# Ledger of designs, part 30: VHH binders against F-box protein At4g00755

Target 1, 377 residues: F-box protein At4g00755, of Arabidopsis thaliana (Mouse-ear cress) (q8lg03)
Amino acid sequence: MDFVNNLDTDTSLSILSCLDDPSDIVRASAVSRSWRQFVVKYSLSKNLCLKLFHQLSNVDHIIETSNDRNGESSEAGSSSLMDTRLLEKEHRAFALLARGCMSSPIESCIADAIRASSTDNYPVESILNTLEKRDRIGRTPSYWSSTGQHKTTVPESLLYKLIGDLCLITEVSIHPFQAYFQRGHPIYSSHYVRFRLGHEKDNSPHYNNSQDKKGEPGKSSIESNYVWTYTSQEFSMAQENRLQSFQLPEPVLCIGGYLLVEFLGRVQTQEMDGQYYICVSHVKVEGRSLAKSFRVENVDDNGKFGLKVLSYNDPKKMEEMDAEAGQDMDAEAGQSQLRNLEQLLNLLHRHPLDVVDYVWPDESDDEYAESEDEAEP
Key: E = the ipSAE of ESMFold2; O = the ipSAE of OpenDDE; V2 = 0.75 times the mean of E and O plus 0.25 times the DockQ between their complexes.

## First folded at step 15 (VHH; framework vhh_7mjh_2)

Design X3 (from W6 with Y105W Y108S; at its last look DockQ between E and O 0.45; V2 from the best seeds 0.00; counts 0 for: pae E 10.5 > 2)
Fold by ESMFold2, look of step 15:
Structure X3 (fold): chain B 377 residues (1-377), chain A 119 residues (1-119)
Amino acid sequence: as target 1 above (377 residues)
Amino acid sequence: EVQLVESGGGLVQPGGSLRLSCAASGFTFSDYAMSWVRQAPGKGLEWIGTIWSSGDTNYNPSLKSLVTISRDNSKNTLYLQMNSLRAEDTATYYCARVEYEGRYWFDSWGQGTTVTVSS
């Protein structure tokens, strides 16, 4: 039924404004031409997206990849025709965004590990190890370690690049490292963890062009090069050797594709030197990536950015096509093998005499966790 | 079985010197880094320094001017020379074998030898 044509405009707006679910507005716009025209004319998709994700108020303009689907021209003419084309462009982009936020699969959203605020025995115990879900590869431990501190109040942080410029983040998971080879099998966690989401500053080098900074310790580089638009509460961490999941109070749309994990309050000293350390074996971030549909361009000092639409294809259908090709499975396996090789090469480079007992890591993606028994060696 | 036996501890007057020894057996001594660690009464462990199989040394910066670590691989013996001793150097001194598994740790310890610095 086409109720919009049979009701006055104010009544139709009142009914449609009660829709809080983005999928309801998408469904309404598909009912008839008059419903779609109404949704477009009153910017209902845009307004709902802005209510759900306030960061989208910073969209300055929408960029399409030379895809004028209606065949209309933006040439000079009636101002009413120009306004209509702008509203249709906004509707297409925000409707696609709403569909992506509801329909895209939950997946791992980390693309790369960028930098830690400090790293003990660099590069062997670097942030790169946190991408590996296992706490050991053969007999070689896999973890990041801070440098030591005598004060419990010195924080540490880990910086990651997400798989896309526009990701809806729901959960961050942290696996503290248990030093199974040390007396007492200590766990080097922190009291609290906090998450920040954001983007590079305009005058900062792009991640792809900052290759000499990958994995390097440097708190000042983190503070000077990034803007954090979301900061979570402090979550309590348990001093337990398990993957600990921290559900965000509500999903957060990350504009610009960067995550900072902050560790607050040191707990465990190392027997050898009496200093406090923080060690992490794995970091996992889950959410819905919109990377197939969107890019974020030119984030300025005010946080304004261009929203570039790459494809109007259904995000769910796009993910299904990629899964049939097996592309993501091969990339995940290759990344795991690369991390294993880098860990071994770093160990061999620094301390080759300790490598004799090491075993080449498993090549399978199916090993998400092993039982963490007492260390035997 | 790995065994580490410290000796050379005792009473020393302030300003004095003392040389501690650690006799190692049950392993190929020349293949391992070795460390000295001390514990003052009622305090935590304090790393003094490490001597690598190469002979290179690393020291706790706060103790660097007071101590010298050496090894004699032909005698399987680790040494700690301490000079200009003060009351704060009163502690039990341990030798330890260094292992590596992502971090360095001590997989074998001696029983320790006590050094007391008093007038």
Scores: ipSAE 0.000, ipTM 0.296, lowest interface PAE 10.5, mean pLDDT 76
Fold by OpenDDE, look of step 15:
Structure X3 (fold): chain B 377 residues (1-377), chain A 119 residues (1-119)
Amino acid sequence: as target 1 above (377 residues)
Amino acid sequence: EVQLVESGGGLVQPGGSLRLSCAASGFTFSDYAMSWVRQAPGKGLEWIGTIWSSGDTNYNPSLKSLVTISRDNSKNTLYLQMNSLRAEDTATYYCARVEYEGRYWFDSWGQGTTVTVSS
């Protein structure tokens, strides 16, 4: 029964607005030409995306790349035709966005480590070490360390760039560092952690100042250059030498591609000076990247931005194409190689004479040994 | 074997001064930073200060005005001069060798010498 044609508009809108799955809206648009026209005319894909991700309310306009302009004949059609084209463009973009948020693989979303609020022994104990999963490379400890504080209330923070301007973040994991070389093997954790997602301010020069400037209280400088559109609750962190996962209460769409990890309440003193430190061996951020499909352009002072569609191709097909094309240019291998080179440089700066056999992690041996628990009879 | 032996502890009156010594053996004393740490009865360890191999010194800000750390490399001896002693300075005082492995830490400790400040 074609209820869209048989029911009044308000009733039809009420019914179709009950669809909470973006895939159902796409399916609805595939039922008939009249259903598609209704879905497009009333911006159902956009409305659902805004309902799911309130951050998208700041989308000012949609930008399509020229290659997807199959049909924009330059004819100055009537105002009505322009409105219809705009609604169709919005439908395509928000349908793609909704699909990407639901179907893109869950992956590591950190592209780079940008800045720590403080670093005790730069560059040896820099934020870059948090990109390494291991707490040591050969015999050398691998961790970030804050500067020492007498007050437990002095917070610290780590700033990361995400792999895309749009990332749906689900979980952040933190591994507090245990100083296995110190008496009693102290763990330099914090009582709490909090996460912020956001974007850089337009007027901030893109200074890749990865250099921890020794002098400025790290909080004021980071807060000055970034707009935080999401702030999580405070999560309790255990004083344990393990990767601790913090699931966000709901998936959060990061617009602008920056994550701040805040450490609240210092726990552990160092015997050497009696000051409180925070040390972290690894940080992981998990979520869904939309980097292949979307870019954020021209974020204004009000937080309004342009949503640029890079491709309407299925992100999965793009991954398959990149996997086929990536037999040649492992762009991830390039970033991994750069990270490995930076780590190697950091290692060489620490021990210029020790030829540390840098064992490249062979990606191969994720043999999930399915331990067949032989249930004894 | 690394050995650290503290001496010079004892009973002192409030407002008095005391000089502690730590005799080091079993390693090249001049190559190591050395620290003083104290533990008051029923309290945790408190760092007093460190003297580097260069002779530079760092002190606990709460104790900086009351203590001076020095070393005589020719005698393999570390010193802690304490002035204007108070009852709250009653503690066991330990000498410790400082090592570095990514961070500084105390790899070796003496047995300690007890200082009692009492009228």
Scores: ipSAE 0.162, ipTM 0.651, lowest interface PAE 2.1, mean pLDDT 83
ESMFold2 (binder alone), look of step 15: mean pLDDT 83; pTM 0.832

Design Z1 (at its last look DockQ between E and O 0.34; V2 from the best seeds 0.00; counts 0 for: pae E 10.3 > 2)
Fold by ESMFold2, look of step 15:
Structure Z1 (fold): chain B 377 residues (1-377), chain A 119 residues (1-119)
Amino acid sequence: as target 1 above (377 residues)
Amino acid sequence: EVQLVESGGGLVQPGGSLRLSCAASGFTVSDNYMSWVRQAPGKGLEWIGRIYEGGSTSYNPSLKSLVTISRDNSKNTLYLQMNSLRAEDTATYYCARELYGTRSAFDIWGQGTTVTVSS
């Protein structure tokens, strides 16, 4: 029953404007032509998305590649016609975005490990090791390590690229590394962890990606090349050898596809040199990717961008069609396979005689046996 | 028999330089992570640095500018070059095989070679 036809406009707008749930807006637009026309006319989908995800205020325009070819090239130019077509385009895009935020599956959202603020024994103890769930591959420990510091206040950070330009992030999980081979089995975590989400800046004369190796660790290079549109609270990290999950207070839309994990407050010294280290065996990020539906284009110096719609197909239906057609190679699977191959090649370089103990990708075959003596040649 | 034998220690004047050697037998140095560690009289162990199987090195940050670790694979021998020696560098110097890629676990040690920095 179409209640919009039976109520005056102000009453209908009052009722529909109370919707705070993205799924209710999507349902309302599908009920009847009267409801859809009302949702479009008053920009209810766009306004709800902007209320929920302030990062969308930087959307400058909507790009519809297939629809743009048909619709915009035939324009006859009245202001009221342009307004109607703009409202319709915005409705389609933001309704799809709202649907994706509610219906896309929760999945791992890390595509690549980019850079650490410091790395001891590079490349052996690099950020790439944090993509591996296990703390050991065969007999080789798997973790990232900072360099040593005498002060507890020197922070560290890990930078990751996400699987798409738009990801709705819900949870970040960190596994601190316990040095099972050191006396006392110390855990090299931090007191707090904090997360930032954002995008890469345009290249400029004052900024260069290659300077990260020789710049001031942990601050100058990363801050100078990225814009963070979200920064979380500081979460307390336990000194415990387990995957620790940090649920964000509300899901956060990351536009541009970068995550920074900051470690604050050093806890544990290494006995041999008396310096503080931070070591992490695994980082996992969970959320909903909108990469099949949207792309971010033309980010300008003010942070404004074009939101390109790649497909108006239902994200859930596209996933079902891929499964039914036997197409299970998505971007996450492809990047995970490449990551596994890169780690194997690094392992072969480091330990050629031990390569047969490397268990790719079977995570259940890890060797967890305690060993007193590995001195045998 | 797996063994490490250090040599090259002795008396050296302040400001001098010295190169220590560590000959390995029973295993191949270039297939392992190898470290130099020292112990001054009455003090604990101090890690100096590591050489990886690929030839890369890493050092204790407080000693990085004063020491260089190298090896000669044809002689299966590890070296420690020390420059600008001071009285505080008087210690017994050990070569050690790392258990697996860490500064904190060593399964084979040499007997050490003593360096005395004195006029």
Scores: ipSAE 0.000, ipTM 0.324, lowest interface PAE 10.3, mean pLDDT 75
Fold by OpenDDE, look of step 15:
Structure Z1 (fold): chain B 377 residues (1-377), chain A 119 residues (1-119)
Amino acid sequence: as target 1 above (377 residues)
Amino acid sequence: EVQLVESGGGLVQPGGSLRLSCAASGFTVSDNYMSWVRQAPGKGLEWIGRIYEGGSTSYNPSLKSLVTISRDNSKNTLYLQMNSLRAEDTATYYCARELYGTRSAFDIWGQGTTVTVSS
């Protein structure tokens, strides 16, 4: 029974608005031409996505790549036709977004380590070490360390770039570092951890003509250059040498692709100086990436942005294709090679290879002194 | 043989100054992170400060105003200048090569030199 054609618009809207799964809206749009037109006309995919992910309220416009424009004949059609095309574009984009949020594989979402609030011995104890799963590389400990503090209340933070401008984050895992080389093997954890998701501020050169304040260059708080659109609750962290997983209450759509890990309440003192430190061996972020399907463009001061659709291909199929193509190129090998190069560079900076000048032994020209055997007569 | 040898310890009056030396052999001081550590009688080890490979220094905040770490690369020697010494500064002073920097991992230690601050 085609209720969309047999019921009034308000009743049909009420029924279809009860769908809480974006995939069901897509299925509904596939039932008939009339159902599709109804779903498109009333922006049901968009409305459901906005309900599920309030961050999408800042989507100002949808941008499609020119290859998908094959159907937009430049004819200045009637205002009504333009409106219909816009609604269809929105439907396609939000349907793709919904599908990506549901079907994209759960993977590690960290692309890079950007900055730590402090580092005790840079680069040896840098945030880059948190990208390594192991607490040691060969015989060398691998961890990030904060600077020492006398007060337990001084927080620390680690800033990461995610693999995409849109990532649905589900879980963050932290491994507090145990200093196995120190007496008592102290674990430098925090009492609590908190997570923030957001984007970089558009450094539009605000011509702030205010010449004067030569503020001290050093303390630009990590927070000053980023807008945080989500802040989690405080999670209790155990003083244990293990990877601890913190599940977010709900999957959170990160727009802009930045994650901040905040460490609250210092727990462990170093014996030799009596100061409190926080040390972390590994950080993991898990979720679903939409990086193959979407980009964020032109984030304004109000947090409004353009949502660019890169491809309408099934993200899962693209991953399968990349996995088939990448069975040849270990993409882990390239990032591992870059990380190995950075680690090698860091190792080379730590251990200047004594370029043993292989003094190639100068091939001493053995001047074969031709002994002129004087033939005696 | 790789070794560190401290010298310059002794008896000093309160308010006095003292310069300790640490001579290295078997490795280059300037290519390593080097620290000074002290141990007072009946107390644990206390980190004093560090000199990095690049020649910059870091100090225990509680001692920063009283101590200066330097090195002479030509002599392969580390120094600890101490000023305004107090009775609480009575300790055995050690130089050490760091393995992992600020996490107090040391692989080479000197035998120590004793400083006694007394009237």
Scores: ipSAE 0.030, ipTM 0.419, lowest interface PAE 5.6, mean pLDDT 82
ESMFold2 (binder alone), look of step 15: mean pLDDT 84; pTM 0.845

Design Z2 (at its last look DockQ between E and O 0.30; V2 from the best seeds 0.00; counts 0 for: pae E 13.2 > 2)
Fold by ESMFold2, look of step 15:
Structure Z2 (fold): chain B 377 residues (1-377), chain A 119 residues (1-119)
Amino acid sequence: as target 1 above (377 residues)
Amino acid sequence: EVQLVESGGGLVQPGGSLRLSCAASGFTVSDNYMSWVRQAPGKGLEWIGRIYEGGSTSYNPSLKSLVTISRDNSKNTLYLQMNSLRAEDTATYYCARELYGTRYAFDIWGQGTTVTVSS
């Protein structure tokens, strides 16, 4: 049953390293305390998250509310006790993150429209209109418009704030605008669209005030103020009056909570001035938000940041889940856990772990020193 | 039912004058921005001018001295007065209601009336 307990460490690691199905590792951590301790000791939850989302390599520390507010860890005490507490802290944070990627609902992830690279007839034809799904409200059309350009090669962009600092983004949808009120009913699409996900270079209060400022002319504020950690391929956009959905090849974890939509290649001129425009009636972003559990703190210019865990919902609830790992559960709880495991297994099937990359701690100093009961939410 | 009906077009000798009318039904002209637009044969649309809700006007700078836009609120009718007509003013003339807050965007058009300047 519990074969890790009955074998020496090198044999157990050899057996587990030969598994080509990460589902066995996840199921082992959920079923017994001995297997959970193995997962914690060898950082398997952290390594799974890093395999799935390379952006997490920029986490340089984890902040829990009670531990972080009482200052830094002292150098006092045993190295084995200190190592155990640090590994448990990492396990809790990355296990919670992995669970959020499994169980958080798919939802619209835009919180606010921030800025467009240009706007015709500001504020009437501004980026804010792209949050509305309808192309008209009464007699008033609802769309964003760029300014006109004589060259087709001048791009445009729309900048959005997401609903949280950590969002798993799966799909972006764009509805080009058809000018139903112009002769010929032209569609002001672009040839291509591209998406970038990232963070503001400085999370200080000065960003909030910069949204209020009117302008330093000649300065590129979007490029100078944001770091894009993900850039998609160029997707072809049809010149059609419909919502067009662009599924990302893999789900992308956006750290820092910003989306840039870039429009490339102008298509349509406006008859009355002969200039090319890009107009969009709706932008929609779908994904899973982890905002209830996490914040991103102190992102530096190299992209390193602190991962702040806001709540494990309740230390009692987390302890109840751990204590029930080896117990007989009712049908409802068993079905929910089975669904969670099946979802994670589908993700792991596409991104298997490589056990050869692990750095293994020395087991001779490993004691079962303290339980999770000492954690404070 | 919302409609605009232009009238008063026809054949005019060079140097002549012409007054076009646009009768509106289903809405009040003085509650809206109203425009005149023309299209010469084989050419694109050319905006002529606008009358605002309060009665002030704005014109295409290239046509400003040649045209006058007015309205009669009791008849719910928009007018375009054109003077010193030349052959290049031959076009179909439209009146249109502008969408609120959107320049050069029109949600209601008339059928147009044709002005021909020759002989």
Scores: ipSAE 0.000, ipTM 0.321, lowest interface PAE 13.2, mean pLDDT 73
Fold by OpenDDE, look of step 15:
Structure Z2 (fold): chain B 377 residues (1-377), chain A 119 residues (1-119)
Amino acid sequence: as target 1 above (377 residues)
Amino acid sequence: EVQLVESGGGLVQPGGSLRLSCAASGFTVSDNYMSWVRQAPGKGLEWIGRIYEGGSTSYNPSLKSLVTISRDNSKNTLYLQMNSLRAEDTATYYCARELYGTRYAFDIWGQGTTVTVSS
C-alpha cells in the first residue's frame, strides 16, 4: 500500500520520521518516484543526520565537484526548479554522509601529531613518539614526556590531526609510559584523561601590523587556535603499563579533523628531581573516516562551514579499489618508511654517524712473484 | 678506557664556595649530555643539573640559584660551581654521562667526590 500517495502529508512525514536509520530513508527513497520526491522535498535524510549528529547543523551549504555536474544545464529554470535541484543535492550529500557514518570501516584516525603542551627533552621525547605503538625502537625508548612540575594540578595536552575533515570517533587509547631505565620503573600516568574534538580557527590574515614581538616561543595555549566542538567526560586512567582504551559514550562526528588529549592530575614523581611528569608511549584514535567522500571548506567564526562532496562512490568500493591498488603500493610501508626515514634522519642528525671510514683494506695485489725455481738438472 | 674522575671535594665552611671538576677519558664531554648528581648521607640520589651537547644547561629548580655547570672542551672536563654552601649540601657529588635518548639514566659514573659543609 503506497501510504505516501494515500495519506496526508503530515501523516506521511510522521511515519517516515520514525525511521532512525539513515539507510532506511535511502531505501524509502528507492521505493518509488513519489516516495523519492517526498523524501527529497521534506529533506528527510538531512533531518535525520542532524538529529544523529548535531554538529551538522553548522553545514551552511553543500559543494559538489564539477564532474558530478553532468545534469546541471545552465538554463535559468524557474525558482521552483532551482529549489528542487538544491533539495536533491542535499539528499544525495546527506545520504552519502549517513552511509559513510554507518559503513566506513573502523580504522586508526590519526594522520599526524601536531603539538604537545610541553616537552621535556625535545626532540627526543616529542609527541611524534606517540605515533609509534612500541615503547622502544631498538634500544632507544620511544615516548613523549611533559616538562616537570611541582604541582600535580598542572595539566598537559597532546594535539593530533585526524585523517579526514570528517571523522566519526568512537574510541581513544592511551599507553602511559613506564620508564624501565629508571630505578623502580615508574609509570608516568595521569589520574584522568579528557578528549576534545574540533577544528582550527580560520586565521584569516587580518594584516594587523602588530609588530611580531619575537616573544619567547610563547605558551600560546594550544587552545587559542582551535575551536572545540566536543569535550568528553573525564576518564580515569590506571597507573599501568598498558594500552588503555576509552570508549566515547556515543560516536562523535569530528568536523575539522583535530583531536586534543588532555591529561589531568599528575601521579608520578621522578626520583632525581622530585617533580611530577606525564609520559606517554602511544596514542591511538579509532573511528570511521569520511575523508574520501567529504571535505570541510571555509569554516567561519561561527563554526559554519561548506560541506564539499568529493565523490559519491561507495567508500567501501573506494577502499577496496585502494586496497587492490595498495597491494602494489605498501602505502603503510611508505608512510612507515617515511617515518622511519624521518626518525633515521633525526637519529642521523643527532648522531653524526662517525662514518667510520671503513678503510676497506686495499686488496694489495700480492703479486705472487712465481719464483722460477731453476730446476738444476 | 671510558672513565669519569671527580675532584675538588673537601671541607668547606657554611657560606663558602667550591668548584668541582670531572675529567673524562675515552669519550668527548661536549658530544654528550652530562649531569651532576649528589647523594647526601642516608638519602637518595638528587639530580643537580645537566649540560647539553650544545652547551646549554638545565638545573634542578631547588638548586638553580646555587650552582653553575660548565665545561672546558679543550680539557674534556666538566665543572660544578657551588656557592653559598649550607650544611644540607653535604654529600658525595658524582658526574655522569646520560644515556642517549633517555632522561636521568646514566651509563658512565665517576667515583664521586665528597663535600662536607661544616662550621
Scores: ipSAE 0.158, ipTM 0.669, lowest interface PAE 2.0, mean pLDDT 83
ESMFold2 (binder alone), look of step 15: mean pLDDT 85; pTM 0.853

